# Miniprotein binders against a7tqs6: the designs that were tried, part 33

Target 1, 250 residues: a7tqs6
Amino acid sequence: MNEDGSVCNKILIAFQDNDQIANLKESVLGEVFRLDKANTNHDENIIKGLTWSTKYYEVRYDLYVDTFDDFEEWCKDLISSEYDDLREVLSGIIVIDSYTMEKDKIDQNKLLGQLGSVLQDKFFVFMNTNKDISQDVIDELNDDNSMQLTSDSGNSVEIINYHNVSNLKLNQYNEKIGFERVREIIDTCEWSGGHRVQTVEAKADSTDVDLESVFNRLKEARLKYLEIEDEDEREQFALEISNEFAEFLQ
Below, E stands for the ipSAE of ESMFold2; O stands for the ipSAE of OpenDDE; V2 stands for 0.75 times the mean of E and O plus 0.25 times the DockQ between their complexes.

## First folded at step 14 (miniprotein)

Design qM8 (at its last look DockQ between E and O 0.82; V2 from the best seeds 0.82)
Fold by OpenDDE base, look of step 14:
Structure qM8 (fold): chain B 250 residues (1-250), chain A 100 residues (1-100)
Amino acid sequence: as target 1 above (250 residues)
Amino acid sequence: MSTEELLEELEKLWEEAYETDDPEKFRELLERMLELAQEAMELAENTEDPELREEFREAMERLIRFIQRAIDAVDNGDLRRARRYLMWIELLMEIYEALF
C-alpha cells in the first residue's frame, strides 16, 4: 500500500506458455523492467516494491507475472465483471504472445478489442513474438486500431514487435519501437497517488506540483499523441510535451 | 475473531500457500482460507452501516469465488491456474484491506 492507504501501482505482464516465449521472459523482464536475473526468482508471480524511474519522476509499483496457455480463456476472465476491482487498480497490461494473421486472427483481434474496451484509461500492450509480421504491418494495425478509439469508449491495444529485424530504432513514422516503445508507454501511464519523487536531475524548486495533474497531463498527452495522424504533427506534439515537462522541471 | 484478525490470518495462510510446492498442502491452505473468508462474510452481517456491510459482503463473496476457483484448479491438476488465482487473491486482499 501507498502511505495514503491507496493500493500501490500494479502492472500485469502475461506470457504465453510455450518454449519459445519462455525463453523470452527473462529478456522481456530485463529490458522492460530492468530486473536482474537475481531478482527474478523464476517462479515468483508477484514482484513487489519495484521503482519506475524516469527523468521526471520515480514511482513505486508491483509487477504481477502471469502465464497462460489459452489466450481466450485468459482474456475472458479479465473481461468478466469478477475482475472489475482488479482492473481498476492495474496501471496496465502487457501480453507477450504470437500475433496471428491467419483464421485465428479474428478471434485474437476480437478478444484484444474486448479486453481493450474494459481497460479504459489503462495501458494495453501486445508484444508480438511472430517474426513473420513486419513493423510496417504492425504500424498499419496500430493506426487502424487508433482510429477506432474515437468511436468506442475503450482503450485500444498497441501491438509492438519483440523482434527488431531492421536494426532501426524507429519505425517509418519516427516512433519508438520494441522495448523502448513499451517503456515509453509505461512512462506515460496513469500512476496512482504515491511517493512520486522527482528525480535528481529535476532541479525543480519544491513547488507543490500536483503530481496527479502531471500524470493526468501525461495521459492526455499520450491519448492525443495516438490521435495525431501526421508524422510532423506527432513530432511537434512530442516536442511540445517534452518542453512542457522540461519547463515544469525548471 | 475480529475482521482485522481474520485478514491477518488470511494473509498468513496466503503466504504459506504461496511458498508451498506441495499440491495437497496448497489445497489444504486454500480450504482454510475459504473457511476464513466465509467467517468474515458472516461477520459482515453485523456491520451497522448498510453500505459498508454491502461493500464488505460483495468483497468477501468475490474473494470466496477466487479461492474456490483456485481449489477447483488444484483439483483439476492445473497448478498454474491455481497459482494465478492465488496471485489475484493477494491483490483482492490488498484492495479490500480498508474494509477489514
Scores: ipSAE 0.797, ipTM 0.913, lowest interface PAE 0.6, mean pLDDT 82
Fold by ESMFold2, look of step 14:
Structure qM8 (fold): chain B 250 residues (1-250), chain A 100 residues (1-100)
Amino acid sequence: as target 1 above (250 residues)
Amino acid sequence: MSTEELLEELEKLWEEAYETDDPEKFRELLERMLELAQEAMELAENTEDPELREEFREAMERLIRFIQRAIDAVDNGDLRRARRYLMWIELLMEIYEALF
């Protein structure tokens, strides 16, 4: 929830109804959100009070789980103004469906672009279950989608293969793929609120500043900074470190 | 019934609807939710601030439309779509809580 009490931090995840949906729910909810197998075998639409944690922050969120038959119909609903208030409180959307290179009824890419254009800096992931689409094709699709989204407030969809046929952790550009990429997107999304990972409770009464711990923290921060491959995550980390140590000077 | 008491009753009906697997009881609970949302919209006219009054009216109109869509889905035999609208109704009630 925002500091003014307004609603925030909801994730919508939606599965196309097919004969693999139970397996897909178990896998995606387990790998991305760490929800146990028993929890993914039920028809629950709302999972409240979840915590998203990284090395740098912790935030509370709620997960909304949907199922649909027809992506076109589902997507057009979400694009409509009837859903403006609902979209506003989302951190992002994950869709699990089969990506098609053939356009039968309505161009799937056009719908993905339209939905992305109404997501005001919210993440948008399409997890593709079609095994016939290679990672190189996914990379080209994502480049094309990103190029079409210029400087407005929308966001482009990122298409991520559900199946890791190559069993590699990175694509040809050294970018994370699969579930690790989905988690990375959520790690770096625009959450409202949240707490940096540190312990400030039960503060010592001592007024002495432990300069050795400050220098050790700076060394640790430098090591973590060098390990971060994502430019946006690196910039966020540098800002957090700057803020953390600025308080020693004031 | 105050608007705060209306929201509390809406939330109770919502929880009952979410947990039942009986389509006839599910529809009856949705109809009762619709009646409460319509009552809340009538009470919104008593809001003194014109901007808040309009905001509350628009919020209740949308909530009413989603409840009606859930009922229509039940009447068409599409219980999964009705559950989708029920999910959205929960989120709308959370978003609009401060107006009550």
Scores: ipSAE 0.858, ipTM 0.946, lowest interface PAE 0.5, mean pLDDT 82
ESMFold2 (binder alone), look of step 14: mean pLDDT 79; pTM 0.777

## First folded at step 15 (miniprotein)

Design qN1 (at its last look DockQ between E and O 0.71; V2 from the best seeds 0.79)
Fold by ESMFold2, look of step 15:
Structure qN1 (fold): chain B 250 residues (1-250), chain A 100 residues (1-100)
Amino acid sequence: as target 1 above (250 residues)
Amino acid sequence: MSTEELLEELQRLWEEAYSTDDPEKFRELLERMLEFAQEAMELAENTEDPELREEFREAMERLIKFIQRAIDAVDNGDLRRARRYLMWIELLMEIYEALF
């Protein structure tokens, strides 16, 4: 039995079944989650007890690895109310599939929007394997998707090119792309049960951050953290502070 | 059998199902899981708090449904889909553990 009833952090990653799936699994699990074939069986559906670390925090999570043939069928299952409890415990979803610009794009975009609408503050990434879609097109798709968001807690899919054919590190707006962007999204997602890392000295030299405000906020957060008696509330508070400071110190 | 003992049996059967490559053994383990989940739902009637009793009943109905879908997938020769439902069954058992 649990006193707090908390479920460990969970990430769902799903690969469309194709001739390159073994290569895609090796690349994505290696680049995003730093899992190699020597220590991880990439055919497993569940990989437990992983650690996500940043300069600011460390947290434990489990990775759920799925494979599907038909995106429409897979997506409709996850959207259905029968999956409500399963979606609730996820930190986010990553899908690896080919994005198409043809007539079928309309139906694919509809499904992505529908799934995003039932993800309440969970990250949602579509890793596009289609080499023919330029970063500028990706940027416009993501802008359009974000414009459909309201102030509600829902989320929009972020489409990220798997291939970096331009060999650039940033898009035209100086935003990260590719695997680095995926890791950035995971760095800033809503985790539970994190261990804070004391690295505020490394951020004292930031020209864009009000240093006195950051120190005052940290002092307030530490005092409040020590006063919280409920373990679930304490852990949630620590995660909120970590996410807040990640935005200031990126 | 207590609800805690039923969860322990479900978890043991799940581990065996996850580790076997034999489709006939896999199906047999799923059928046994279905029996234990149905027994857990019947035992839920002993829950004194009506709100918790309903929550337990709904949780077991969900778990039973996913187990049945795994069995149906095996019967249709779709072992990948059956394994996907087994993955979801593990997560459902983790989510509902406190109810047992």
Scores: ipSAE 0.841, ipTM 0.939, lowest interface PAE 0.6, mean pLDDT 82
Fold by OpenDDE base, look of step 15:
Structure qN1 (fold): chain B 250 residues (1-250), chain A 100 residues (1-100)
Amino acid sequence: as target 1 above (250 residues)
Amino acid sequence: MSTEELLEELQRLWEEAYSTDDPEKFRELLERMLEFAQEAMELAENTEDPELREEFREAMERLIKFIQRAIDAVDNGDLRRARRYLMWIELLMEIYEALF
């Protein structure tokens, strides 16, 4: 609980239960959540009292760690009305699994779309462990998903590759990839309650930049960015936003 | 028992259940949790405020449902699923804490 009696921020991370992904669990938890190996008891489902720290704020959150063997079953549970209250208090969901392009398998995309539709205003990340899927394909999938979600009714899943095959730090659009992108998504998530403690370093530049206004504007900008269908307009808008926030990135 | 005392007992039982590796003990603890959640629901019927009563009833019904699912998972030999439901039961207790 937060000091105000509100429920602490909750993040759900779920891993597919196979030998390949089991070996990645420590790496994912370490790279995303900066958990020390000492704090990652493999058997713990709930890690409480974590702090998410950025240059601008710190928030308390709890991490719920799940494992599944059947993605369809796992998704159906979370999509069900029985999980409405649980979804409401989640800041977001991260799934670690192998993305499949095979049409004959469980329509992973359909399930992801359905889950995204009930995760309004929550971050939703699918971290792909399938090495056969290039970053370019992932970028295309994310673009297609972002275009489909211009319907008022759902949050898109962002697919992120676990493996950086290209050794590039940025995708073709100069966006962060891998763990850095996951962290960036979490940095921009809607945190419920909690004392946003402005970190001391942000106190030094006394410009009364209402961080809340900056975050809201970044959210609005992101939403608007996703609504722009024209690539040239999208680039121009990204440049405008980058210029608008360049004063804050210094 | 007061509703607050019931929540404390539920939390205690949950901690024991979360810490046990014995499936039989785990099932026993879940059954006790079910009994307390049912008792809490019965006590909620005595709430004078009808809106609060309904909110509390719905909360307890959800809690009971997840506890029962955990029990069913244990009975089916699916301890992983049982632990998942145990995880969600904890979160439900946090969400509904203000109702007790």
Scores: ipSAE 0.803, ipTM 0.918, lowest interface PAE 0.6, mean pLDDT 83
ESMFold2 (binder alone), look of step 15: mean pLDDT 80; pTM 0.785

Design qN2 (at its last look DockQ between E and O 0.79; V2 from the best seeds 0.81)
Fold by ESMFold2, look of step 15:
Structure qN2 (fold): chain B 250 residues (1-250), chain A 99 residues (1-99)
Amino acid sequence: as target 1 above (250 residues)
Amino acid sequence: MSTEELLEELQRLWEEAYSTDDPEKFRELLERMLELAQEAMELAENGDPELREEFREAMERLIKFIQRAIDAVDNGDLRRARRYLMWIELLMEIYEALF
């Protein structure tokens, strides 16, 4: 809950009903949220009082677990204005379903774009269970989706393959894929509140590129930005951070 | 009953509905929740006009989701009914300050 008592920090995860749904729930809830089948009933729709932890912060959140038959009907409900209050309290949405590129079906990608357009700074992940879609195609879809986003208040979907057919850990751009990418998205999402955690580790890995330091700087900036109550101070902080990262990346 | 007492009873009925595996009991609990939400709207008609409008809009939303849960049960779609019950919990949390 926010400091002013408003509701926040909910994650919605939704599974298309199929003959593998029990295996998908076990895998995704376990790998992304560290929820063990022995201590978590996968038939529960609401799991409260969870903690998301990184090296730099901890935050409390609740997980809402849904199951649906038809993505179009499910997605159109969430897009409608009747769900505005519900979407507002989410940190993000994860959908587990089979992605299709067939042109004589409903335009699934258009629905994903429409849902993304109503999500304000909230993450949106589509975990694709279709084994026939290669990582290179996924990378192209994600690039296209990010360029098609025209709302400055929305967010583009990120499509992530559930199956790692190549058995590689990185895509063609050396970016994380699969469950590790999902966790990375959640690590950097718009949380409200949180507790800064000071770590005793002096270094992450002496052979790594400096990507971890950049992500750490972004998370620190996000947490500090969220803690600033005064609007003028918040805007000035955002400008300072933008300048810092512009200098750092050059 | 006060609106706070109505919210407490709504939460109690919600917990029973969430826990039961019996579709007939599940529908009965949803119907009782609907009656309570409608009673809350009627009581609010005598309150502060500004608070009454915001509370009325919240209760109309809650009533709509409860009715959709009931309709889903009547159509044999218990999964959809459980989805609406999940959303009802979150709406009650969001609107708690209005009660």
Scores: ipSAE 0.831, ipTM 0.923, lowest interface PAE 0.5, mean pLDDT 81
Fold by OpenDDE base, look of step 15:
Structure qN2 (fold): chain B 250 residues (1-250), chain A 99 residues (1-99)
Amino acid sequence: as target 1 above (250 residues)
Amino acid sequence: MSTEELLEELQRLWEEAYSTDDPEKFRELLERMLELAQEAMELAENGDPELREEFREAMERLIKFIQRAIDAVDNGDLRRARRYLMWIELLMEIYEALF
């Protein structure tokens, strides 16, 4: 529990149960959560008392590590009303599995969409281990999914490739990819409670930009952005927010 | 037992269940957890009316997840049983304030 008696932040990460993904588990946990082998007992489902540290804040969280052999069964459980209280305390979900482009894609995408619909305000990442899917295809899928979300009140899954085939650190849009993108998503997630320790030594120069106020304002702006149904109004609002924070983004 | 004592005992049994590799012992511990959760639910019916309903619903949910863990063990699916055990822990954390 947090010092205020609130339930600490929880992240769920789930791995498909196959030999290929089992070998990736340590790598994923190490790269995303910076867990040392000493802290990752292979058999532990719950890792408590972790610290997520950024340039701007530190928060405590617990990591729940799951494995599944049937993605449909796993999703159906999490989508069910029986898991409402559990989903509420999750900051987000990461799934490690092979993304499929074939007929099974329809079922996988449907399940991802359904799960996303019940994960409002939570991050949802699908880390693809299928090497046959290029970054360009993933970028297109994410673009399509982001456009579909404009119509439905749910969070879209962001698909991220585990593998970096191009040896590029950025996609065609100059966006982070792979583990760095996963970390960036977590950096921006809604954290409940916890002491935000501002780690940025305020450079002594005069503009006391209350970074906390900026962050809170960005959160409010994001919430308001999500409430705007009209696309033109959304674009205008995004522009207004960009202009409001342009001084801070320099 | 008080509701607080029940939670402490549930937590103790959970820790033992989480640490055991013996399926028979694991099942036994889950059965004990089920009995305690059922007892807690019965106590809630006799407690403060305002807290009763929330606590009852919480215990019903806990019972359901414990039963699913037992069913998974009985079906030889220890992985699924451990998953439900993981969720039981989180439920106990969520509902801690109700005990």
Scores: ipSAE 0.796, ipTM 0.913, lowest interface PAE 0.6, mean pLDDT 83
ESMFold2 (binder alone), look of step 15: mean pLDDT 78; pTM 0.769

Design qN3 (at its last look DockQ between E and O 0.83; V2 from the best seeds 0.83)
Fold by OpenDDE base, look of step 15:
Structure qN3 (fold): chain B 250 residues (1-250), chain A 100 residues (1-100)
Amino acid sequence: as target 1 above (250 residues)
Amino acid sequence: MSTEELLEELQRLWEEAYSTDDPEKFRELLERMLELAQEAMELAENTEDPELREEFREAMERLIKFIQRAIDAVDNGDLRRAQRYLMWIELLMEIYEALF
């Protein structure tokens, strides 16, 4: 529990149960959560008392590590009403599996959409281990999903490639990819009981820009931006937000 | 037992279940947890506050469901699934701790 008696932040990470993914587990846990082999008992499903640290804050969280052999069954459980209380305390979910473009697996995308719909205000990441899917395809999928999920009710899954085929550090849009993108998503998630580390260097310029207010407003702005269907209105809103934040950077 | 004592015993049994590699012992521990959760639900009926009573009842019903699913998984020889439900039982106990 947090000092305020609230439930500690929880992250769920789930791996497909196959030899290929099993070999990636240590790498994923190490790169995303900076877990040392000493802290990762391979058999432990619950890792408690972790600290997520950024330049701006530190928060405590617990990591729940799951494995599934049937993604459909796993998703159906998490989507069910029996998991409502569990989903509520999750900060987000990471799935490690092979993404498929095959039309016959309409089921994977449908399930991802359904799970995203019940994960309101939670981060949802699907880390793709299928090497045949390029970053460009992933970027397109994320763009399409972000456009489709403008429906009122759910967080879109962000698909992230585990592998860096192009050895690029950024995608075509100059966005982070791979583990760095996963970390960036977690950095921006909603945490409970976070202690803001006032970095001493931010003391110099006295503009009490409540970075929290700015971050919350950026989140709100992003949500609102995603709700705007009209391209011209979206551009205008982006400009308004850019201008609003430009005033804070001056 | 008080509800607080029941939670402590549930937590103890959970720790034993989480640490055991013996499926028979694991099942036995889950059965004991089920009995305790059922006892807790019965004790909830004695709560004077009707809202708290209902909240506690619903919480225990949910806990019972997950424990039963773990047992069913063990009975089906699916220890991985049983372990998953055990993981969720821990989280449920943490969520509902304030109700005990």
Scores: ipSAE 0.791, ipTM 0.914, lowest interface PAE 0.6, mean pLDDT 83
Fold by ESMFold2, look of step 15:
Structure qN3 (fold): chain B 250 residues (1-250), chain A 100 residues (1-100)
Amino acid sequence: as target 1 above (250 residues)
Amino acid sequence: MSTEELLEELQRLWEEAYSTDDPEKFRELLERMLELAQEAMELAENTEDPELREEFREAMERLIKFIQRAIDAVDNGDLRRAQRYLMWIELLMEIYEALF
């Protein structure tokens, strides 16, 4: 809840219905949101009063858990103007589904781009369950998606492999992958009403102003990253920004 | 009922609908929620500020539409879609709470 009483800090997570959905829910809710099945009913659609904590801040948020059969139908609903009020209160969206390279059926990238174009200042993650898509292909897809975004108000989807078949912690550009990347995205998203957390060695004094400053800097960095066309220049920029914000993510 | 009492009863009905496994009871609860949302929209005309009056009317029209979609989903045997709309109805009630 914002200080003016307006609603905020909701996360939507949506799972494609399949025979592995119970395992996917247990894994993703556990690894990303630290929701242990022993302490939380993972079958609920609404989980309220959660706390997201980093070394630097805490915020309160609510988790909305959906399932769907058809990504195209689900995505087109979320894009429509009738969902404007609902999208406005989200911090971001996570979709768990199989990414397909078979463009003759449904162009998922077009749909992901359209949904990204209506998500202003909201994170957008597609967790891919297709084991056949390598991390190098994921990296290329994310670069292409960033370049194809044409709305100043939108955000680009980030596709993240659910399966870590190589068991590496970083991609070829030294960037986090898998669940750790999802958590990193949420750590740095635009929250409202957060408070700084101080370690035993530090003074405690948290305000919303500190989070807004971090958000503004991260937003600027992400926008600049999206505008860079040269691959080598983009990589160098990302390394510089990662170093600048490393203290928040240690 | 005052608008505040209407919201409290909507929330109570929502909680009961969220807890029931019986599709016939679930549909009955949605119909009662629909009637309350329609009453709230009629009360919106009593709002003195024209901008707030329009905002409240539009909010109730949206809430009514999602409740109707939940009922339609039950009638089509699509209980998962009905639960999705119930989830969205909860969030819309939270978003529009200040208007009551």
Scores: ipSAE 0.854, ipTM 0.943, lowest interface PAE 0.5, mean pLDDT 82
ESMFold2 (binder alone), look of step 15: mean pLDDT 79; pTM 0.771

Design qN4 (at its last look DockQ between E and O 0.80; V2 from the best seeds 0.82)
Fold by ESMFold2, look of step 15:
Structure qN4 (fold): chain B 250 residues (1-250), chain A 100 residues (1-100)
Amino acid sequence: as target 1 above (250 residues)
Amino acid sequence: MSTEELLEELQRLFEEAYSTDDPEKFRELLERMLELAQEAMELAENTEDPELREEFREAMERLIKFIQRAIDAVDNGDLRRARRYLMWIELLMEIYEALF
C-alpha cells in the first residue's frame, strides 16, 4: 500500500492448465516466493501480506495466482482497457507456459509484445516450460525483444527457461538464469513503500545507502543495457555496472 | 445503508464466496454481491459532486461487469474462470475502497 493509501505492490502469476500444473505451482511458488506446500496445495488465488526481503530492503506485497487454458484469450483480456485499473496496481506479471517456435502458427510473440507495451515499467516474465528450447535460443530471443524497445519507459517480456537441461548457473553473458533470474528481476522491480534493512556491520560503519538512488541506478542500468546492440559493448557495460555497484556495497 | 456499510457487506460476501467449495452457494453469494453493487450505483446518484458521482458510477459499472462474468462462468460450468473473476473482484474492491 502506498503512503497515501493507494493500492500497489501486487504480483500476478499465471499458470497454463496442464497435467503438470500442481508440480509447477509447488516448484515456482516455492522457489520464487518461498511458499510452503500447504499454501500451494489449496489452489488459492490470493495470498496477502507477503514480505519481499533483500539485503537492502523489505517491502510488503500481495500475490495473485491465476490459471488459464488459452494464452491468447487470457492475454487479450489482460491487454484490454477493462483491465487498466487492475494492471496499474501490479508490480509485474509472471506467466508459466510452453513457448512455441512454430513460425507459421506463432502468435505468442505478438501477444507478448502487446502485453509488454501496456505494462510499461512493470516487470514481465514468461517462464518457458518447453524443454526443446536451449538457453542460447532463449538468450537470442531476449536480445531481440530488448532491441525492439524504442521508448525510455517501455518494457519487454523476459523469457526464462523453467528447466535447466544444460545444468548451468549462468548464461553465455554471465547473467543469472532460471529461478535465480526471476528473483533478481523481482529484487530490482519498482516497489512502493519499501524500507531499508541495515546489517549490524552497516550500522557500525554508519554508512547510509539511499535505496531510491540505488533503485534508480539499477533501472537506468537495465535500460541502457537493453539499448546496446553490440555484444562486446554490452559485456563492457555489464562490467562497468558491476564495478559501480560494488562501490555502493562496500 | 451507508456506502461504508455496503462495502463491509461486499467484503463479507467475498470472504464467504472465496471459502466455499459448493458451486450453488458460490453462485448465490455472487448474486448477492451483484445486488449490493447495483445498490451502490443507485446511491451514487445522490452524490452532489458530479465528478465523484461519475467516478463512483464507473467503478461500480466495472465491478458489476466482473461479477456478472463470474456468474456466467458458474452457469457455464467453468468454476476455475469464475474464481479468476472473483480474484479480480477482490482487487477491484480494494482499488475502489476509497470511493465508498
Scores: ipSAE 0.842, ipTM 0.937, lowest interface PAE 0.5, mean pLDDT 82
Fold by OpenDDE base, look of step 15:
Structure qN4 (fold): chain B 250 residues (1-250), chain A 100 residues (1-100)
Amino acid sequence: as target 1 above (250 residues)
Amino acid sequence: MSTEELLEELQRLFEEAYSTDDPEKFRELLERMLELAQEAMELAENTEDPELREEFREAMERLIKFIQRAIDAVDNGDLRRARRYLMWIELLMEIYEALF
C-alpha cells in the first residue's frame, strides 16, 4: 500500500509461452525493469516492492508476470467485466509476442484494439518478437493506430520491436525504439505515490516550477489534445501547449 | 473469525499456495481459500451499513469466482492458468483489503 492507503502501482507483463519468447523473458525483465537474476525467480509471477527511478522521481510498483499460450483467451479474460477492478489498479500492460501482418490473423489486431479500448489512461505496449517486421513498418502501424484512436476513447497499443536489426537507436522520426521506448512509456505513465527526487543541482534558479503542476497540465493537455477532432485545431493546440512549455524549458 | 482475521488467513493461505509446487497441496489450499471467502461473504451479511455490505459482498463474490477458476484450472491440469488466477486473487485481496 502507498502511504495514503492506496493500492500500489501495478504493471502486468505477459509473455507468449513458446521457446523463442521464453529465452527473451530474462532479457526483457532485465532491460525494462532492471531486474537481475537474483530478483527474478523464473517462476515468480509477482514481484513486489520494486522502485521505478527517473531523474525526476522515484515510485514503488509491483510487477505481475504472466504467460499465455492462447493470446485470444488471455485477451478475452482481461477485456471481460470480471477484470474491471484489476484493470483499474494497473498502470499498464506489456505483451511480448510475435506480431503478425497476415490478413488471416485479423484476430490479433482486433484483440489489441479491444484490449486498448478497456485500458483507458493505461499504457499498453506490444513488444514484437517477429524479426521479419521492420522498424519502418512498426512506425507506420503506430501512426495508423494513433490516428484511429482519435475516434475511439481507447488507448492504442504501441507496437515496439524487441529486435534492433538496423542498430539504430532512433527511428526515422528520431523517436526512441526498443527497450528505451518501453522505458520512456513507463516513465510517462500515471503513477500514484511517487516521491520527487530533488536533484541537488537544480538548486540554482528560484523558479519553483511546480513540476507537479507541469505534469498535471501536460496530462490535461494530452487529454484535451485527444478530444480535439479537427486536425487544424489539434495542431494549433499542440503549438499552444508547446509554447506554454517552452517557457518552462528556458 | 473477524473479517480482519479472515483476510489474514486468506493471505497466509495465498503465500502457501504461491510457494507450493505440489498440485494436490495447491488445490487443498485453494479450497480452504474458497471456504474462507464464502465465510467472509456470510459475515458481510451482518454488516449494518448496507452500502458497505453490498460492496463487501460483491468483492467476495469476485474473489470466490477467481478462486473457483483457479481450482477448475488445477482440476483440468492447467497449473499455469491456476497460478495466473492465484496472481489475480492476490491483487484482489490487496484491492479489497480496506473492506475487511
Scores: ipSAE 0.800, ipTM 0.918, lowest interface PAE 0.6, mean pLDDT 83
ESMFold2 (binder alone), look of step 15: mean pLDDT 78; pTM 0.757

